# VHH binders against Uracil phosphoribosyltransferase (upp): the designs that were tried, part 4

Target 1, 214 residues: Uracil phosphoribosyltransferase (upp), of Aeropyrum pernix (q9yen3)
Amino acid sequence: MVAAVRVIGGETPLARYVLKVLRDRTTGFPEFRRYVRIAGSILAVYIAGELGWVEEEVETPLGAKAKELAPAGPVYLVGILGASLPMVEGFASMMPEARIALVAARRVEEPGRLKIEVYYSRLPRMFDGPAVVLDPMLATGKTVAEAVRLARDRGASKVVIGSIIASRQGVEYISSLYGDTPIYTLALDPELDENYFIVPGLGDAGDRALGVEP

## First folded at step 19 (VHH; from x2 with S52T)

Design y4
Fold by ESMFold2, fold request of step 21:
Structure y4 (fold): chain B 214 residues (1-214), chain A 129 residues (1-129)
Amino acid sequence: as target 1 above (214 residues)
Amino acid sequence: QVQLVESGGGMVQPGGSLRLSCAASGFTFSSYRMSWVRRAPGKGPEWVSTITGSGGSTDYADSVKGRFTISRDNAKNTLYLQMNSLKPEDTALYYCARTYIWEETWEGKTTEYYEYDYWGQGTQVTVSS
């Protein structure tokens, strides 16, 4: 199977506005972080369709009954530490009872090959509900793939990926491993550069989101 | 809104039995792990027992194994704790709590901990002569 990819920039102009702000080299740290958070909230609106829902009846202040929806059970957000933190917060603001899991990874020395190692995680013992893996930049896809593996190994029957910008290479890598895992992204860009940055991309999402100064 | 209401506590002689109930509302009860947690006078919370959302797996603190049985009726949105062979040290305020079990791993070393995001008000169990 080939992973379903939803490119949100083609579905709402708000996503294109967020991308304009994030891609613009002149956007400073407070605004960049703020719009990463907004991107997370947009992703929540679109990813909600992949999550399980049940009808709930409520009584309004008028004493009338209405049928609405509530989450069918736990929802887990899996943040890849660094640039994903504001994005996770934005997503969680739309679904306040979502549980937040964390994965931190580092590059491992191997000539001519990108290899990553998860050195820290905070994960439920069992994913007894859907998992949403959030990474602003789905570049090579290797760290995201590891987060998907960790969730599936812990019983997640549904995993969804959310990103701000995905590369074609990253999408193909995920599809080769987890073809039944949907990918939601604001933009899909054609290539990676020699340093594995997405092009045209937005630069280093981690540095820009966390306020790193040279 | 999530609500958990415990009942069934009371006074009992050592060796006696009680059955606690916890009525759940405001969420899909069958989707969530639940636990019983107790707080003895002047002490912090002590985990007693836990059960998966489906009811398929249970676990108990060593101090209550063989004497207490956790169960749930998902059709009635109710959690139970059957307590037999009660001892004075079982005297406590008993809470039901909606539960997540987390594993935190750093450099290959894993620590496990429980998170309780909603609690009831508790039901008192007093075991005395």
Scores: ipSAE 0.655, ipTM 0.851, lowest interface PAE 1.2, mean pLDDT 91
Fold by ESMFold2, fold request of step 21:
Structure y4 (fold): chain B 214 residues (1-214), chain A 129 residues (1-129)
Amino acid sequence: as target 1 above (214 residues)
Amino acid sequence: QVQLVESGGGMVQPGGSLRLSCAASGFTFSSYRMSWVRRAPGKGPEWVSTITGSGGSTDYADSVKGRFTISRDNAKNTLYLQMNSLKPEDTALYYCARTYIWEETWEGKTTEYYEYDYWGQGTQVTVSS
């Protein structure tokens, strides 16, 4: 199966404005960090449809009842530590009761290939609700794929991926492993360079979001 | 507006029984793991028992195994704790709590812990002659 990809830049000009700010080489910290957070909030609006909802009645200050929606159960945000932190905060601000899980990975020296090792995680013992894997950059897809695997191994029946920019290669990689996992991204870019950066991309999202000298 | 309301506490003699109830509202009760937690005078919280959202799996602290039974009725949005063969050591304020179980792993070493995001006000159980 091929993963469903939803490119939010084609659906709202606000996503394109956020992308303009994030892609611009002259955007500095803290403006970059703020717009990564905003991108996370935009993703929450679009990903919400994947998460499962039930009707609930509430009573207004006027004493009247209204039927609205609440999450059907737990919702888990899986942040890939580093660049995802502002993005996770932005998403969580839209769904304050979402639980935050964390994955930290590092590159491992392997002959002829890029290998990822998860050296730290904070995960529910069991995902008894949907998991949203958040990474600003879906480049090769390897770290995101590992986060998806961890969630599925712990019982997540629904996993959704959110990114700011995805590469065609990263989307193809996820589709080859998890074709039933939807991908929401603000932009889909055509290429990776020789260092696995997305092109045209936005540079190093971690460095730019966390205040590391460019 | 998540609300949890415990009831059924009271005074009972050693060897007696009580059934605690916890009425849940403001969330989809059947989707969440629930626990009973107790706090004895002068002591910190002690986990007593937990049950999955579906009711399919339960677990108990060693101190209460064989004497206490956790259950839930998802149609009534109610959690229960049947307490038999009560001892003075069971005297505590009993809370129901909405529960997440986390695993934190660092370089291959895993620690498990419980998170309780909502609690009731508690119901007092007093076991005395």
Scores: ipSAE 0.641, ipTM 0.845, lowest interface PAE 1.3, mean pLDDT 91
Fold by OpenDDE, look of step 19:
Structure y4 (fold): chain B 214 residues (1-214), chain A 129 residues (1-129)
Amino acid sequence: as target 1 above (214 residues)
Amino acid sequence: QVQLVESGGGMVQPGGSLRLSCAASGFTFSSYRMSWVRRAPGKGPEWVSTITGSGGSTDYADSVKGRFTISRDNAKNTLYLQMNSLKPEDTALYYCARTYIWEETWEGKTTEYYEYDYWGQGTQVTVSS
């Protein structure tokens, strides 16, 4: 199976503007963080379509009845620590009742391959609903894949990935493991460099969000 | 808005029984794990029991295991706690709470804790001769 990829930048100019700001090397860390948050909010709008909703009737101040939607159950955001913090906040601002899970991972160099080690996690024992895995940069896909695995193993009813920029390689990697996992991203970039940075990408999202100069 | 309203509390003699109810509204009740938590005077909250959204799985504190039974009627949006063989030490204010169970893992070491994002006002249970 090939994972469904939705490239939001192709659908809304606002997403492209967000990318413009984030990709710009002259953008300072305050503005960078702000727009990472905005990106999270944008992703929430689109990813919401993957989540469960139930129709509910409400009475308006006029005494009239209206039918709208409410969450079918708990929603979990799985933030991969680093630059995902403002991203998670942006998403959560759109769905305040969402529960925030966290995963921290590090790269471990092994002969011949890059290994991802999850050294910290705060996860539900069992997911009682869908999980949204959020990482600004879906580069190799290995870190995101670990988060997806953890969510799936813990019973998430559905797993959806949200990123600001995804690489072709990252998408392919996720597809190879979890073909039924939709990927929402603002941009899909064609390649990774020798250091596994997305090109053209936006540099190191973590460093930029924390005020480290590129 | 989420609301939880407990009822069924009262005063009973040791060995007696009570059945608590919790009426839930404002959310999809069947989708959420629910718990009973109690607070005795001068003590912190004590977890009593938890039940999954579907009701397929239950868990109990050792202090109440074999005596208490948690159940739910999702069609009625109601959580129940059947309390049998009550003891004086069961005297407490009993709350129903919407529940999340978390696992935090640091370098291979895992700890578990419960989060209750919504509580009722509680119902008083007093066991006394």
Scores: ipSAE 0.847, ipTM 0.912, lowest interface PAE 0.4, mean pLDDT 95
Fold by ESMFold2, fold request of step 21:
Formats: sequence, structure tokens, C-alpha cells
Structure y4 (fold): chain B 214 residues (1-214), chain A 129 residues (1-129)
Amino acid sequence: as target 1 above (214 residues)
Amino acid sequence: QVQLVESGGGMVQPGGSLRLSCAASGFTFSSYRMSWVRRAPGKGPEWVSTITGSGGSTDYADSVKGRFTISRDNAKNTLYLQMNSLKPEDTALYYCARTYIWEETWEGKTTEYYEYDYWGQGTQVTVSS
């Protein structure tokens, strides 16, 4: 079973407008952060179909009743600390009752080799509802895969991945581990460079979204 | 609109019993963990007990373990707290709260804490001779 990938840039010109702003090397720090947040909101619209909904009846100010939808239960956003923070906020703005979990990882290897260490997390003891793992850049997929593992180990019956840009290599890595985990991304780019940055990508999402990170 | 309404409080002598109820509406009750939290005069909130959405797992503060029993009836959207062997130190305003339990891990060391996103108005329990 190969992970389903949904490329939102092929479905709405708004996603491509957001990508234009984020990819542009001249976009400054405040505007980059703003558009990462907008990307998160777009992802919420598309990922909503994965999350489980129940019908609820409401009464309008006119006293009339209507059936609409509400989340079936808790929804968890799993943010990978760094560039994902504005993206998580943008997603949450569309679903205000979603709960926010966090994972922090760092590179711990000498230059030229990629190693990821998760040193901090804030996770529900038990995922009583679906988990949406959000990372603006699904490059090698290693940190995202670890976040998926953490959610599944804590009982998440449904995990969905959202990114702004994914690489082909990152998608294949996730598929090799979690073929039943859908991936939603605004763009799917063909390659990683020798330093594992997505090409054409948008540069260093962490630096551009939050300033220079240690 | 999420609504939680507690009832069943009152005055009781030490050693007595009370059963608290919490009527829930405006959300899928069975999907959410619920807790009882109490606030004694002049003190901050104290967690009392928690129960999973399904009712399959419960936990209690040490101060009430063996005396209090949390339960829920998902068909009636109602949370309960059976309180036995009541003591003066159990005097408090008791709240029903919708709950998330978080685990925070730093460099391999894990601590946990509770988040309550909706609360009732509370029901007063007074234990005095």
C-alpha cells in the first residue's frame, strides 16, 4: 500500500499564489510567516475530509433549525517545532477546537550526513481522535515519520500529513513506513539537493519563518 | 454550544455519601475524556478524578482513592461522581470538566498535565458536623 498524495497546487490557483510568495527569494520574514499561516489554512480545508464528522442540528437567529457538521471528537495538530508554528496556527484558525501537540527535533550529525534526534515532545497521553502532522517541508521525511510513529503508538487511529512542499524522496520514505497515511501538500517537487533541501523548494523554511535557528 | 451542568451537591455530615451528576450537551459526549475538579475555599483547583470517553479507564487523586468513584452513562450524556466516606476536607465547589491529558517529554523525562477546555458552574459540597 502506497501513501496517497494529494497535491493541492493542482486543485486551486490560491495554493499556487501562496507558493509563488513563499518560493520568492525576495519575500521578507514577516510576509513569509504570514503566508506559511495561510498555507496552513488551505491545508485545513483539504485535510478536513480525513477527520471524521457528525451531523449536528443548530438553531439560527431566525428560530429555524438546520443540520450541519461538527468534528466527531478531538482533533490533534502535531507541529514540528520551528517553521511549522505559523502553519499550525493557520490550520487551527479554521478548526479552533483542535488541540496542538508539539515535536522538536535537531540535527546531531557532522556536516554531510543527516541525523535527526527528537529531544522534546508535548503529546496527548492518548490520541482520542485523528492526528494531523504538520511540517512545511517534507524533505527526507525522517522527522515527520517519527511524529507519525509517536501518534500511532499513542493510539491514533488516523494520521494525516500536511506540508507546503514535499519531495518525491520524502513521500517514498513515508510510504515505505506508513503506506496508509495520506499526504497533503501544496507542491510536490522532484528532488533534494546534496544538503537535503527540496529543489526548487523555497530555501530554509526555518530561517525564513522564524529567523535564524540554532 | 458546549454545556456542562452539575448537580447533586449539598450539606452532609462526615462519613456520609453524595452522588454528583453532570449533564452534558452540545458535543459528542462519548468522544471526550471528562474529569471532576474541585475548588475549596481560598484554594486553587484540585483534580479529583478522570474517565476516558468510552469509560474504559479511570484515575483518581490519592486523597479520594477508595472513597470516590467516577462513572459515565454515554446514552444519557451524563457524568457521575459517587462520593463515600466524606470528610470535612472534601468541602468544595465541584466542577465537571472536558479534559485532555498531555505528556511533556524533555530529554527522555516525561511529566503529565491536564487541560480543561469547558467547565460547568459547579455544585457545592459541604461536609460539616
Scores: ipSAE 0.601, ipTM 0.822, lowest interface PAE 1.6, mean pLDDT 91
Fold by OpenDDE, fold request of step 21:
Structure y4 (fold): chain B 214 residues (1-214), chain A 129 residues (1-129)
Amino acid sequence: as target 1 above (214 residues)
Amino acid sequence: QVQLVESGGGMVQPGGSLRLSCAASGFTFSSYRMSWVRRAPGKGPEWVSTITGSGGSTDYADSVKGRFTISRDNAKNTLYLQMNSLKPEDTALYYCARTYIWEETWEGKTTEYYEYDYWGQGTQVTVSS
């Protein structure tokens, strides 16, 4: 099964504008963070459709009744630490009741392969609802895959991936492991370079968000 | 709006029993883990018991294990705490709380802690001879 990929840049020019700012090498870190946050908010709009909702009646200030939606249960955001912080905040601003989980991972070079090691995590002991894994850059897919695994192993009812830019390789990797995991991304880029950076991508999202200027 | 309203507290003699109730509204009750937490005078909050959304799993503090039973009726959006063999040290304000249980792991070392995002006003339990 191939994971469903929704490329939001093809659906709204706002996403393309966000990408314009983020991809621009002249964009400084304050502006970069701002637009990473905006990207998170945009993703929330679309990923909300993957989450469970129940109808709820509310009384308006006029005393009238209205029927709207409330979350069917807890929603968890799993932020991969680094540049995902603004992204998580952007998403959370749209769903303030969402719980924030964190995963920090490092790349370990081994002969013939790139290994991902999770050295820090703040996760529910058991998920009581869906998990949204957020990473600005879905490059090789290995880091995100590890987060997905952790969420699944801990009982997440559904796992959805949100990224700003995903590579085709990353998407394929996720699909090979978790074909039932939807991927939402602002852009889908064609390739990775020899250092596993997305091309054209936006460089190192962590550096650009946390104080290292291009 | 999320609301939790505890009831059933009172004064009992040692060895007595009480059954606390917590009426929940404003959220999908069955989807959330719920806990009882108590606060004795001059002390911080103490975890008492937790139950999963479905009611399929329960956990208890050692101090109350074998004496207290947590349960829930999701059809009634109500959480319960049956307290038997009450002791003076059980005297406290008892809260029901919507609960998340977190595990934080750093370099292979894991710490667990509870988050309560909503609490009731509490119901007073006094055990005295």
Scores: ipSAE 0.892, ipTM 0.941, lowest interface PAE 0.4, mean pLDDT 95

Design y4
Fold by ESMFold2, look of step 20:
Structure y4 (fold): chain B 214 residues (1-214), chain A 129 residues (1-129)
Amino acid sequence: as target 1 above (214 residues)
Amino acid sequence: QVQLVESGGGMVQPGGSLRLSCAASGFTFSSYRMSWVRRAPGKGPEWVSTITGSGGSTDYADSVKGRFTISRDNAKNTLYLQMNSLKPEDTALYYCARTYIWEETWEGKTTEYYEYDYWGQGTQVTVSS
């Protein structure tokens, strides 16, 4: 179940620095938003290895040839609207030709439980390239799982998940549904609280990224 | 840089045929959906036809269905439009365009639209009698 998770905080101190800023209760808007964007850029560096590449020969200003890499085809970023917007922008800044798809979800009122409704989406008719689902907080995993389902139903043979903080519960949920879908996250936190917030987490990423004062 | 260069246009009488070509470079041609789009004098762009990267699926505007055939040769990085039974209303500047098809759903209602991120300069087709 856990073999599909890569925790970037164990691979670069830059991820831990970003986490320090985002976890700190005193970090305000717009600094929080800025560092969500930076997290997205870090994820792009690490997730790039999951994407398809082809060799391309280019001619330098010296008239010499060099072999480098180019994307094998379209790349799609699937943003979970709300807090993911700066994260999507940060990722896209590293791959500027990536296409941006969108999913918006809201909590449906049901006492004592989390129920999610996807009320808006903008998706390609067909994912003719890999899809990267981006959500800053992989808490229960329900919205991310729905985004993965939407991409797979539209032909995506490769889906990758990127988050800033994932919970163990959220990872297990995704693994139970999409066992080999890779998850890249800056941190993996041990638990959710009774309101499904990740602990220690960083609070409400949506509120903090969109300028809602605690 | 992505480049799309159309050719094969010309003048033809009604009922005639032409084959348009579009030479593609600067990207992995076989991975992308392509379309033909035309602009008649004094009119806005009109979608004509589209084809998947593999060539396995095609679609056509009603006005050209049965008369036009889109195809591609991925080994030659070339898109084609075979135009038969040409009519005066087919007179237009024909462009090839790299294409994405999007579906936007709001509260259960879905709208489809095309995005063209790169275009050629076009090739003129003139059908006159």
Scores: ipSAE 0.669, ipTM 0.851, lowest interface PAE 1.1, mean pLDDT 90
Fold by OpenDDE, look of step 20:
Structure y4 (fold): chain B 214 residues (1-214), chain A 129 residues (1-129)
Amino acid sequence: as target 1 above (214 residues)
Amino acid sequence: QVQLVESGGGMVQPGGSLRLSCAASGFTFSSYRMSWVRRAPGKGPEWVSTITGSGGSTDYADSVKGRFTISRDNAKNTLYLQMNSLKPEDTALYYCARTYIWEETWEGKTTEYYEYDYWGQGTQVTVSS
């Protein structure tokens, strides 16, 4: 099964503008963080459609009744540190009830392969609802895949991936492992370079978010 | 808005029984893990019991295991705690709380902790001869 990929940049010019700012090498870290946050908020709007909702009636200040939606249960955001930090905040600002889980992973280079090691995690013992895995860059897909695995293993009812930029390779990798996991991204870029950076991408999201100039 | 209202507390002699209730509103009750937590005078909160959203799984503190039973009626949005064989040391203010259980792992070392994002005002249980 091939994972469904929704490329939001094709649906709203705001996403393309966010990408413009983030891709621009002249964008400094304050603005970079700001627009990573905005990207998170945009993703929340679209990913919300994947989450469970129940109809609830509310009484307005006029005494009238209105029917609206409320979360069907807890929603978990799984942020992959550290560039996802503003991204998670952006998403959470749209869904303040969401719980925030964290995963920190590092790349370990081994002969012939790239290994991902999770050295820190704050996760529910058991997920009582869907998990949204958030990583600005879905490059090889290995880091995100690890987070997805963790969420699935811990009983997440549904896992959805949100990224700012995904590579074709990363999407294919996720699809090969978790074909039923929808991917929402602002952009889908065609390739990775020899250092596993997305091209054209936006460089190193972590470094840029932390104030390292490209 | 999320509301939890405990009831059923009172004074009972040692060996007696009480049944606590917690009325929940403002959220999809069946979707959330719920707990009972108690606070004795001069002591910090003590976890008593937890039940999953569906009610399919329960957990108890060692101090109450075999005597207390946690249950829920999701159709009534109500959490219960049946307390049997009550002891003086069970005297406390009992709270129901919406619960998350977290595991934090650092370099292979895992710590578990409970998060209670909402709880009620509590109901007083006094066990005394």
Scores: ipSAE 0.865, ipTM 0.924, lowest interface PAE 0.4, mean pLDDT 95
Fold by OpenDDE, fold request of step 21:
Structure y4 (fold): chain B 214 residues (1-214), chain A 129 residues (1-129)
Amino acid sequence: as target 1 above (214 residues)
Amino acid sequence: QVQLVESGGGMVQPGGSLRLSCAASGFTFSSYRMSWVRRAPGKGPEWVSTITGSGGSTDYADSVKGRFTISRDNAKNTLYLQMNSLKPEDTALYYCARTYIWEETWEGKTTEYYEYDYWGQGTQVTVSS
């Protein structure tokens, strides 16, 4: 099964504007964080379609009845630290009742392969609903894949990936492991460089969010 | 709006029984883990029991294991706590709470803690001769 990828930049100019700001090397740290947050909010709008909803009748102040939707259950945001924090905040602003899970991972270079080590996690013992894995950059896909694995192993009913920029390689990697995991991204970039940065990408999202100069 | 309303509390003699109920509304009850938590006079909140959304799994504090039974009727949006062989030390205000259980792992060391995002006003249980 091939993972479904939705490229939001092709659906709304707002996503392209966000990308414009984030990709711009002249964008400062506060502005970068702001637009990462906005990206998270945009992703929430689209990823919401993957989440469970139930119809609920409400009474308006006029005494009239209306039918709207409420979450079918808990929704978990799994933020991959640290650039995802503004992203998670943006998403959570759209779904305030979402529970926030965190995963911190480091890349360990071994001969011939890149290994991902999770050294910190705050996760539900068991997920009682869907998990939205949020990482601004889906580069090799290995870090995101590890988060997906953790969520699946802990019983997430559904796992959805949200990124600002995904690489073709990253999407293919996720697809090879978890073909039933939909990917939502603002942009799909064609390649990675020798250092596993997405090209054209936006550089290092963590550094740009935290104010680290290259 | 999420609402939890506890009932069934009262005064009972040691060795007696009570059945607490918690009426839930404002959310998809069957999708959430629910817990009973109690607060004795002068003490902090104490976890009593937890049940999964489906009711398929339950957990109890050691102090109540074998005496208390947590259950739920998802069709009625109601959580229950059957309390048998009650002891004076069970005297407390009992709350039902919507529950999340978290595991935090740092460099291989894992800690667990409970999050209660909603709970009711509580029902008083007094065990006294």
Scores: ipSAE 0.892, ipTM 0.941, lowest interface PAE 0.4, mean pLDDT 95

